# Ledger of designs, part 369: VH-VL binders against q96il0

Target 1, 167 residues: q96il0
Amino acid sequence: APERGAERRDTAPSGVSRFCPPRKSCHDWIGPPDKYSNLRPVHFYIPENESPLEQKLRKLRQETQEWNQQFWANQNLTFSKEKEEFIHSRLKTKGLGLRTESGQKATLNAEEMADFYKEFLSKNFQKHMYYNRDWYKRNFAITFFMGKVALERIWNKLKQKQKKRSN

## First folded at step 14 (VH-VL)

Design Ze9 (framework fv_ebrasodebart)
Fold by ESMFold2-Fast, scan of step 14:
Structure Ze9 (fold): chain C 167 residues (1-167), chain A 120 residues (1-120), chain B 108 residues (1-108)
Amino acid sequence: as target 1 above (167 residues)
Amino acid sequence: QIQLVQSGAEVKKPGASVKVSCKASGYTFTEYYISWVRQAPGQGLEWMGWISAHESYTNYAQKLQGRVTMTTDTSTSTAYMELRSLRSDDTAVYYCARDQSYLPRGHDYWGQGTLVTVSS
Amino acid sequence: QAVLTQPPSVSVSPGQTASITCSGDKLGNRFAYWYQQKPGQSPVLVMYEDSERPSGIPERFSASNSGNTATLTISGTQAMDEADYYCQAWRSSTAYVVFGGGTKLTVL
């Protein structure tokens, strides 16, 4: 059957500035996650005379945006799952249930949650560093193609000016 | 020389698991994703899933979710694909193939393939 | 699962142009890739990013991608081009790879 696969939710902006790489790495690497939500794929900017090079740039930008969206969606799900597993494991170690006497969700204090964040960051440090590297390289590839498109437009304008003079 | 070398052929009974390895050499392993693609006898290519070298990105074909697990070992530049609860229709040649993590250039290098036969 | 449709077979005479199509919803908005597979061998990338040709692939191979259809074109087809050809695309909705069903090219 010719149909699209099951939709996965990569569309939820996560409110997840906390999943950024270490702050200096986020600022050094071009394209932090906040700008990502403004780069959603519903756009109508296809030029009337789109060249093959312009089409390639558009597809590359779209693919990069979707790649970025998918990374942060997966990161958010992984964080949430591991956070719940950590809380449940810690509560079992203490001999506590998942609910307080008032029926509220049992939680860990700030010091205990700090242990989770340290563990999560340590475990995911390499993954985040490689994400930053790839994000940087992807944006440089886009910038390179933007330069090629600009040069193509200049060249075409010069050719048109020459033709107009001949006429 | 860029090369992907896969483990040897396997014969399994229904219900068993198989784990195929793919050892990369001649390039920086962490700059590429590894796709796993299978091909049943006389059939076309079927994508199973892909994994980044640091396991940040892992996506499995919906048909195989729950049965397949992909992992990597960056210290040995090796990718692994484990398929569980094998059925006769899992009989296929299993390929690993690389694609760049930062620019989608296509699967430019492929392993030699691993024949997995599932029969009683 | 997203589907890419290819004709199961295409036949041409030596020296003629072979055309292999790959159809999918809005395929022209994605990069398309083409692979050649000869019997008993692993696939070989022959075209990438719609129309780019890898080093070592003969210049008689070309490709395009527009609307719903990507096309692989082999001009001056030779006996050595006889193989199965597969298209491939990346899909954004599930961040996954999809392959076409494959086309067997026969040189008469």
Scores: ipSAE 0.599, ipTM 0.810, lowest interface PAE 1.2, mean pLDDT 81

Design Zf1 (framework fv_ebrasodebart)
Fold by ESMFold2-Fast, scan of step 14:
Order: structure tokens, then sequence, then C-alpha cells
Structure Zf1 (fold): chain C 167 residues (1-167), chain A 120 residues (1-120), chain B 108 residues (1-108)
């Protein structure tokens, strides 16, 4: 949390917007899309009797979400910046202005933009490859812990049945 | 055997720059982030920033923005930290430390530290 | 940087339990980590992900993290445990790292 309440608002440390879940929520709450990452944040419901394993899963899911949002916020900003620089450069080469008579942003046709997309994908290929590797591994870890939580819940239900029969 | 080996001690004058290296071995370099942490004599640990071995983007501590640059060379499994415009209060032992990129496990291996002394 | 507050010093007799706290706003919603540092040496990870113990760390080390406070507990404290202890957390996954101010553990 921020040092002072006035600095708090709905902004996360990574620049991702976060909204508090409704007070009466008994389930995970999905917030509005973040301006920068365009991903919807999930606010995880905390059970009254959360086990240590459940807490670990929740913290892991929260940190994975923040990592994912930060990556895409950064990637989207880089893409937008480089796209605008490319368009600006090509329009200057043609002796054209940056705005049309109607005040809209001047654009390049699909053929011209294909050059930008090819270069951007090539330049970012390795970064995206490692992102996909890490994303896969993070989701594998989350799935593994979800399995552990499920087994814990099954075990606890079986122990409770055994205890009731033992009484 | 997993290890992080740092370059040797440096003595610099105020206003100079220093570049410390951290050579990793015994693990897949691109699966870990490298953080840089410094410690002034008799003081606590201060985080300076981290760099991903496979990403072009880094995060630096706010206080060091504009003075620090972190880089990696995946061909030699080496991370670098360059600090510019040195001041006497930059005198510290500088550590590199690894953390797993896909699961937050903490800094399980640290370099031996590099003493950087800034004196006129 | 977010601030993590530790007591500057803690003293215990050999064989007694040492308790070192680390406080920060909503720290219990994040993973906490603990490091041991002896004079002239690099820090050593002694606890990770709140309560997990790395291979090679004695069983007498344990930890918890709840609400605003993480706690490192050393049972049956030995002279060899005398060191500075630092807590650490991430503010936003791997984006921001913060360390506590450190606690000097003295075994009398």
Amino acid sequence: as target 1 above (167 residues)
Amino acid sequence: QIQLVQSGAEVKKPGASVKVSCKASGYTFTEYYISWVRQAPGQGLEWMGWISAHESYTNYAQKLQGRVTMTTDTSTSTAYMELRSLRSDDTAVYYCARDLSYLPRGFDYWGQGTLVTVSS
Amino acid sequence: QAVLTQPPSVSVSPGQTASITCSGDKLGDRFAYWYQQKPGQSPVLVMYEDSERPSGIPERFSASNSGNTATLTISGTQAMDEADYYCQAWRSSTAYVVFGGGTKLTVL
C-alpha cells in the first residue's frame, strides 16, 4: 500500500489499475481492463479459514497476474511508441503531414504497415518466446498447487467423515 | 555447481564510473533474474534494481534512475552493473543475486561481493 | 521504496527462542523472505515464501507471515546463529524489491 491514503486510489505499483472487490463478494471479482495492459485484473476472494497452502496459491496467482500485467503494459507501450515513430518517419519521407484535413491521425496502408509488423515481430521474437516459456511454467505451477489444494480439501472431507463415524 | 563470481575491488574518484561484472555458472542463465544489492559499511542491504537475462527491459530503484545501467551477455552468462557520477556515499559492497523468473523463490545464490571505494 | 521495519537488535541466551519481526502494510498478502549475514560474508537465504526452509538450513529456523507482520523464529538458538537478519518482500512481483533495515541477533 501507498505511504499516504491520497496516493492510493485504484492504481497498482506496476501502473496497472486495480479496483477493490465489492464488500459482500463471496467469490473472485473481475475488475475493468487496465489502460496500459488491456487485461482485466482478478481480485481473489480470501476464505475465512484459508489454509497455508490456499494462501500460498493465492499469493502465487496474485504475483503471476502482476508479472503478466507488467509485461503486457510494457510491451503495449513499446509497440505503440515504435508504431507511431515508424508512421511519422514514413510520412516525412513522403512529404506528408501527421494529420488529415479532418484532424484524424494520418495512417499508412496495409502494405506499408506490413514492413513494420515484420520488423517488430522479428525484433521481439526472443522476448516473446521467453515470455511464453515463463507464462507456461507459471501456469503449470499454479495448476500443480491447485491440485494440491484440491487434494487437501478431499483429505479434510475424508478426515471429517472418519471423525464423525468414530464419534 | 551453482555460483556467481564477481569482479574485483575498485577504487574510484568522485565523478567517475564503475562497472561490476557477475559471471554465472552451473545453471541455465536465462531462467533467472539478476538483482543488484549494495551495502554501505556498517549499513543494511539496499536494492538497486534487477535485469532479466532474456528481456531488454530492466527495473531500477528510483533513487538510482539515470545513474545506473544493468546489462547481460547471455553468450558468457554474465550480468553487469554500471554506476556513474560516483559520490562518496556510493562506497559499498555491491552484490549480485539470482531469483527464478517463473516462480518467486528468493535470492538463493549471491556473488561474493565487490567493494567499491569512492574517495578523493 | 516500501518500508519494512525490523527491530535494530535482539538478544537471547543460548538455547532460548529468538523472535525477529518485520512489519509492513499488508505484508501478509505478499511472500516474505529472510536472509542471514555474518560479518564479511554474503547474505544467505534462510527462509523463503513465508515459511519454507531451503536445503541445508537447520530445522530450528521457522517463519510466519500474517496481516502486517512477518516473523522469523529460531528455536534453541546457538552461538553460530549470531548474525544480522534481513527480511525482504516484492512490492509488485519482481518489479520492486524492498529489504528491512536489519536486526542484529546477539547470543549472550
Scores: ipSAE 0.586, ipTM 0.808, lowest interface PAE 1.4, mean pLDDT 83

Design Zf10 (framework fv_ebrasodebart)
Fold by ESMFold2-Fast, scan of step 14:
Structure Zf10 (fold): chain C 167 residues (1-167), chain A 121 residues (1-121), chain B 108 residues (1-108)
Amino acid sequence: as target 1 above (167 residues)
Amino acid sequence: QIQLVQSGAEVKKPGASVKVSCKASGYTFTEYYISWVRQAPGQGLEWMGWISAHESYTNYAQKLQGRVTMTTDTSTSTAYMELRSLRSDDTAVYYCARGTSYFPKDAFDIWGQGTLVTVSS
Amino acid sequence: QAVLTQPPSVSVSPGQTASITCSGDKLGDRFAYWYQQKPGQSPVLVMYEDSERPSGIPERFSASNSGNTATLTISGTQAMDEADYYCQAWRSSTAYVVFGGGTKLTVL
């Protein structure tokens, strides 16, 4: 399976590194959407000569991705559960069964479902506001460390040029 | 000063519930998460779950799902952990600890003094 | 299987370097944290994000994390360093946070 392949590739960087050109030609890999969060995971490319700062950035990005994935997996599960409860409640109020005459799940029309969406969004507004706050804090930290990595790479390139000139 | 102060020791019978409190002071309560960690006598640390101060995030250890509930009261800067259907192997010192969801200090830097919960008949 | 494995005990003489390991599958791809716990006391954070030291923790404490093993190193170990040490990492599969089994450091 793709997720198992992606996981194995992340833990065996030698194979990827051997086939990828040095630096810019190798990139992060994007996987299929997670069943629960519906977010596409990013599998980070691990360079053979990863610096401690680059490793810190990668771990921070990985941790932030998993934090984000877990939040949305829980939110999607809650949404699905409350949506089903809402539909069943409204069908019961109308004296209708949970299945149609064809055996399919009975559903509400778009106007009726709009009530659920409005209530769900209102109920979860504060939760999403605090999610956004934490998301901004994590992205600020990632941006900061990306800047530090960029400066490190510039410094290393300058040192490489100096070594080439002395040879 | 920054501190977390927990409620006192409790003795419960199997099947009962216990609710431990953790009162925060010396910092802005709403900027941090509270984790709960327990330690059985002579054993190591076991993570139970975490909750954000506004209850926007709550995540429980899988083995405790359905038995544990974590809540907060921002007006009193207090976190609560309730454990239901107590078993003898729930006997432990229960700690609350301050953590953060945002990097760089994503660690448990301030801990409560601990609350001993004894479950026996 | 233990998710994070620590040796149960480590003994050193005063002034020697103590090394406490924490092993787990792909642990070097995660941040590792270290806590010190003395008898009857709450844990104290001594290292965070692999190798960062909190304010108030002596410079003789250092740490690393690579491959499958995180290591806490205490240089010039003092009697006051005698305690139980726990590693911790973030895991999303079965628990968001996991702790190692703990290592009792004895300074003889």
Scores: ipSAE 0.521, ipTM 0.775, lowest interface PAE 1.8, mean pLDDT 82

Design Zf11 (framework fv_ebrasodebart)
Fold by ESMFold2-Fast, scan of step 14:
Structure Zf11 (fold): chain C 167 residues (1-167), chain A 120 residues (1-120), chain B 108 residues (1-108)
Amino acid sequence: as target 1 above (167 residues)
Amino acid sequence: QIQLVQSGAEVKKPGASVKVSCKASGYTFTEYYISWVRQAPGQGLEWMGWISAHESYTNYAQKLQGRVTMTTDTSTSTAYMELRSLRSDDTAVYYCARAVGYLPHGLDPWGQGTLVTVSS
Amino acid sequence: QAVLTQPPSVSVSPGQTASITCSGDKLGDRFAYWYQQKPGQSPVLVMYEDSERPSGIPERFSASNSGNTATLTISGTQAMDEADYYCQAWRSSTAYVVFGGGTKLTVL
């Protein structure tokens, strides 16, 4: 008889590894942060008897999440690109190389970078304001449908109790 | 009443750029996104991208990234789509359309279309 | 990159029900939209968010979306319904809006 080895396979590290909701999950799940947007995705639970209203709510939430993730992924890429362009432009003006002696990217001091951050925030103020408006509009619609779903669930429970009493 | 009116037909040579305009009327321009869709002769619809009226959100189809630019002019309620480095396979009718819905993913109404022909 | 598959053509007799399908992986987890395009004209939105009908679109137009298939249904089909029909879904990856290849509806 071979020795009973309790050898454990690494099936799912507890760290930042991606995962799926466990089987028989009755709740939404939150995943690890997206590489580009740095936002955590929500994996939505689908009931076995999802109503049309519940399906509409889930679709609204899913597509809003995708819109939000893409907005922030694009914003983060734009920030990184403009930051590098600013640094390269200023280093060229000073007659300096783009790399340090260690081979790393050359950087500007805090005072020089303050000008970039101020300009970036000012330039993107209006963009972020309208993003917030769109986010609020989408979130308001989601909240409205969440209310409808909650009301539908309450009425369904009440109707079931009434039917049980009458028959 | 609600209407999108596009600029007239264009004939361009390969390598040129074209800029199509789309003037909105009959609604509050700043509350909606404008989507651009093209259709090659005898072919189906191909989405190019969309832009919010205040240019706070702009997204282009990956195939066209780097060649297309979408802009708006809120003072004239006009959206623009510029396509650069034109090729013969860019010959198409170009449409602008208003994006509608709680999620603005439905397109209503559509402009009349602008035929862009790329040939010598 | 989502691919939406439609039959190239569908034929019905006047007064009969026309059914146009649009298939895509997990399409029923996204909203589907439908457009009608007549020769030489711009597309017209006929159905949005799966089964909602825009004002001005006749009640004979209806739609559903479940699983991998969205369906546009035209009951009591009329000659004026002869057109190309396109489905659309929102997908985030290489393009936010993806159209099906289109279906030519012939009423004869």
Scores: ipSAE 0.503, ipTM 0.782, lowest interface PAE 1.9, mean pLDDT 82

Design Zf12 (framework fv_ebrasodebart)
Fold by OpenDDE, second read of step 15:
Structure Zf12 (fold): chain C 167 residues (1-167), chain A 120 residues (1-120), chain B 108 residues (1-108)
Amino acid sequence: as target 1 above (167 residues)
Amino acid sequence: QIQLVQSGAEVKKPGASVKVSCKASGYTFTEYYISWVRQAPGQGLEWMGWISAHESYTNYAQKLQGRVTMTTDTSTSTAYMELRSLRSDDTAVYYCARSQTYLPRDYDYWGQGTLVTVSS
Amino acid sequence: QAVLTQPPSVSVSPGQTASITCSGDKLGDRFAYWYQQKPGQSPVLVMYEDSERPSGIPERFSASNSGNTATLTISGTQAMDEADYYCQAWRSSTAYVVFGGGTKLTVL
């Protein structure tokens, strides 16, 4: 009996969206929100006759998506961790336990949490500024290549029409 | 000039731990990822993991889960890699490397490497 | 863990063109990066994003990607190009970095 080599399913770490589009798809697919980033991933279709410009655009879009996914995944994890630490610290300072008498997780009021959000935003201000800057740069580049690809497609269609008229 | 300067060579016994440092200079430390890559004698490059210098978010190679810890000190622009429960097969040159902003994809700058020898 | 496959060695005469391949699953949808490593030295990035060269890398270095195979091409190979070459890719699903097994380029 041939030992069916157990395809070690590369268990993707539990946190990245396992969204796989259908194999026979001829268009881009949008997946459910990622568990960590809360961003919807896009699976880009690769045409058989993809031009170098189209390929460059696709890769740039893919890279930008990955960049966004990683940034927000990291940001959300950091936020969650720091939020929990803040809550614990504040409860401790108040002489309160981490759980209420009813056994529920103790929480802070909206005013106390506002202080956390303000501090968190202040602490991460520079990081967000750099993110925004890079976000604009990437999107401008994408838009530029979208324009180039559009022009290339128009030109190719015109050439094909001329060739058909000459025959 | 951008530089990554690593700590010196280490000799350890099996079961011990080693902590390698990587001091970064010439760029904004908190904007990049640091990855660690090792190379056993006469072997290829093996990725160990990366850490964001932003918030110290880490991602470790599955093979090293539970044994490796990466940290950063933003005040000194230094990255650290600790490897525990050392074995003979952990004998390698360990490199730190800088990646692009917000993605640990490519490595444009490398440390000089740190030789870690595990011997009885 | 998905491994990038490289030939263990490539030999070329001076002035000839060397080609080093790197094959991996879904590599065509990703950027491939290339590193040069000389004996006793740290790796040096020679190609990024399939076709771009860092500053200081000679124009004789180029890279291409076709399907699941990336290729590093060195035109007019020189003795100084003798080194180990590694391809590297990013895995978006795991955020892992993967290196090829390396190729020893010998200039005869």
Scores: ipSAE 0.013, ipTM 0.596, lowest interface PAE 8.2, mean pLDDT 86
Fold by ESMFold2-Fast, scan of step 14:
Structure Zf12 (fold): chain C 167 residues (1-167), chain A 120 residues (1-120), chain B 108 residues (1-108)
Amino acid sequence: as target 1 above (167 residues)
Amino acid sequence: QIQLVQSGAEVKKPGASVKVSCKASGYTFTEYYISWVRQAPGQGLEWMGWISAHESYTNYAQKLQGRVTMTTDTSTSTAYMELRSLRSDDTAVYYCARSQTYLPRDYDYWGQGTLVTVSS
Amino acid sequence: QAVLTQPPSVSVSPGQTASITCSGDKLGDRFAYWYQQKPGQSPVLVMYEDSERPSGIPERFSASNSGNTATLTISGTQAMDEADYYCQAWRSSTAYVVFGGGTKLTVL
């Protein structure tokens, strides 16, 4: 699983984020995109009568969200760092300065940048496959628990109906 | 069966480095993280860090910043933990333990432990 | 600072119920795990995902996790249960693991 580099953004009460769902919410809440992962955090609704199975599903979804956000935060950081190193290396090879006359960062043309993107994707192919495998398995587990929760709710409705109809 | 087998005990002088191995068998190595946990004599368990089998991600305890390196060799299903600049307070039993990459983490199998003694 | 707090020791008589607590801010929103360690041995997972038992762990072991406190309960405690017990949680999904300080269970 991905490492969140030097800095981590939290949505916990002790964290940095000011995101907070409104009171009387009966549904999950979606926040603004995270600065580092560019993914929107979900704050999960906690029902008053949450069953142990519902609690397990919520914890699993929260854990999976944190895992996913951390992976993309690290991937974006690595991409940015390697992109900057590639640009600096190519500019040095060409005998050019790292800044334009206006003080902006010097960059490469689209054709040269295409070389970087191809190299980055190739180099990270195994890492991406590993991520996809784990992401698929994590979503399978979540789907499985969602099914169990749905069955529990159906069973409870049937039991309530039977109880209501009993003499 | 599922097994994690660690290298033997080490005696080191302060300032030296130690590298402990953990050979996994009986399962698909790449589907699990390997964590390293140490225990000083008479003390509790202290987490040191974890590594994915493909080395795509590692995370180390802040206290060990700059001194620890974790690696793997997928061809031999072996994880390694190197601790540098050893001090007397690094004397401990060092354990490896596995956890799944795709489910909530737990340590269902542990190595037998490697005693590292740091003395002058 | 310690993130998970356990009592350093708990004593019970054979056949009595032992209760070992593990406290941490909003611990009940994370999965808790419990390990048993006997002298000279590696830790053994005795409870996972708050309240699940691994195969081979006696039914007398149970656990819960709610609010700020996870609890390991051993019913009908036997002499063989005498050991150090550690709670554990992931404080962030891929960042780091925290162990409690450990509780020495004595069966007198």
Scores: ipSAE 0.609, ipTM 0.813, lowest interface PAE 1.3, mean pLDDT 83

Design Zf13 (framework fv_ebrasodebart)
Fold by ESMFold2-Fast, scan of step 14:
Structure Zf13 (fold): chain C 167 residues (1-167), chain A 120 residues (1-120), chain B 108 residues (1-108)
Amino acid sequence: as target 1 above (167 residues)
Amino acid sequence: QIQLVQSGAEVKKPGASVKVSCKASGYTFTEYYISWVRQAPGQGLEWMGWISAHESYTNYAQKLQGRVTMTTDTSTSTAYMELRSLRSDDTAVYYCAREYSYIPKAFDIWGQGTLVTVSS
Amino acid sequence: QAVLTQPPSVSVSPGQTASITCSGDKLGDRFAYWYQQKPGQSPVLVMYEDSERPSGIPERFSASNSGNTATLTISGTQAMDEADYYCQAWRSSTAYVVFGGGTKLTVL
């Protein structure tokens, strides 16, 4: 319906929600943060006269965004899981139960949690290093194609100018 | 010469586990991901999952989660795929294939395949 | 089971143009890839990123991807092109990688 300001929500098998820009949008639209990755997705405007090269750039940007979103969704899930395992392990080592007498979830103090953060960062150092390498390579590829699109647009303007002068 | 060389054919009983290896040569192992794809006799290609060379990210096909584990050994440029709790419908040729970590995102080099037969 | 839909078989005469389709919802918003597999052999990449051709693949191979349908086109089809052809796409909603069911190309 036009009255509803048409937006679509797609739910991936991973539980990731995707939002599409309103119909008749003439520019890229930034969505709300994804529940799992906490990154804001960009929804790309598709021009009526999109060239094959512009389409390739858009697909590359979309797939890079999805790759980035899934990496951080997985990283956040891993962090949460390992944090709980660490807390339970430390409580067991101290001879404490997982719950307080009031039934609340037992927790560690800030000093104890600092050990977990150090361990997590150290363990994931290589993972983040290779993520950064791939992220840079993807952005270099996007920049290269952006340059190709810019050259195509210049060429098209020159062709239109040439036709106008010949007529 | 860029190539992926897989381990030899295996015959397993139902309920057993199999671990297939895929040794890479002729390129920088850490610049590519490895995907695993299987093909049952007379059937099409079925993607199983993929892993980065440093095990930084791994994704498994939904129906195989809990039964499959993919690993790598960077020192030997070798990828591994272990499938547990084997059933008769796991009988297939198992392929490894390399994929760029950026563009092009294609399986450009494939291993020769490993036949895994699950029989009583 | 979310798969890309391909016709199970396509038949052409030598020298004619073969057209193999691959259909999926919003497939044209993703990159499509094509693989050739001959009996007893591993798949071989023949087209990537919709319309790009790897080194060593003849110019008679071309491809497109628009809307819901990707198409592999083989011009001047030769007997050596007889094989199974698979399309492939990356999809987050279907756990990253999806293959089509495959098309057997017969050159008669």
Scores: ipSAE 0.498, ipTM 0.760, lowest interface PAE 1.9, mean pLDDT 82

Design Zf14 (framework fv_ebrasodebart)
Fold by ESMFold2-Fast, scan of step 14:
Structure Zf14 (fold): chain C 167 residues (1-167), chain A 120 residues (1-120), chain B 108 residues (1-108)
Amino acid sequence: as target 1 above (167 residues)
Amino acid sequence: QIQLVQSGAEVKKPGASVKVSCKASGYTFTEYYISWVRQAPGQGLEWMGWISAHESYTNYAQKLQGRVTMTTDTSTSTAYMELRSLRSDDTAVYYCARGPSYLPRGHDYWGQGTLVTVSS
Amino acid sequence: QAVLTQPPSVSVSPGQTASITCSGDKLGDRFAYWYQQKPGQSPVLVMYEDSERPSGIPERFSASNSGNTATLTISGTQAMDEADYYCQAWRSSTAYVVFGGGTKLTVL
């Protein structure tokens, strides 16, 4: 069955199509949340006369977005795995089964889960701190290139005006 | 002077593990990440994974999932790559290479390579 | 996606222009990199971010990347340029870095 191949190539087309810009749109647009990272991807508009500097900025933004999405996909998977391990361990310690009388998954109350959240945040503090540092540096680099693109556009407009005045 | 210096050649039997080291010098280790790339005899370059210097981000090639572990020691500016359950087709030269942190400059500095031979 | 295909070999005479291609789906939307490897040596970065040249790499090396194809161009090819050349790009999903299969450049 090629249903999996079709899904791999083509997810929900109607939902995705709602996020596609009109044919003559000149702006970036935001897609649906990624399944693993829960972050919304930005789809970058490619102008017809894209300069080399504009192309470099767009590729840098795309690479940074993919880096960011991979980090959060990994973090979300780690959180889910450790949460289930914590719940299983606590239920085992209490002598309780993994299922309730109704057959649903057994859970812990909010006060018990607070222990998990505190432990998870504590042990991931350093990791998140370094992620934030790298995220700041990546955004600074993007902002710097955005400034260069803006200056290029201003300079080109000034050159064109000066040529018009000379002619 | 930027340098990546790797540990020496190793000969292992199938089923064993190997751990290769890569000592960085001449730059701020914590500002970059390290990629591991291997090359079987007469074959091309194969990316194995990369790790940030603070171990905050690690990503491995699909083919090697479950067999490879990458770590760092920031106090000695050293990266490590451990490959478990070795097979004869793991015979290769293993390279460490400095990867970009926030600017996509490519792998601009490479270690000298470590030959790992897996034979009975 | 982003599987990179290179011709296995390219042959040129000294002084001719060598062109080595690297093909992958939507490769032109990503940065391409090029590495030179001589027998028994580590790879050397010769081009980065599509068309940028590292310090120490001769001006005869240039590169482009558009559509589905990145190209490394060596003008006035010299005997010392004889080596294996690998392209590289960043791939999202499960693997972050992908190398092409490599091209052996022979200068006759």
Scores: ipSAE 0.558, ipTM 0.797, lowest interface PAE 1.6, mean pLDDT 83

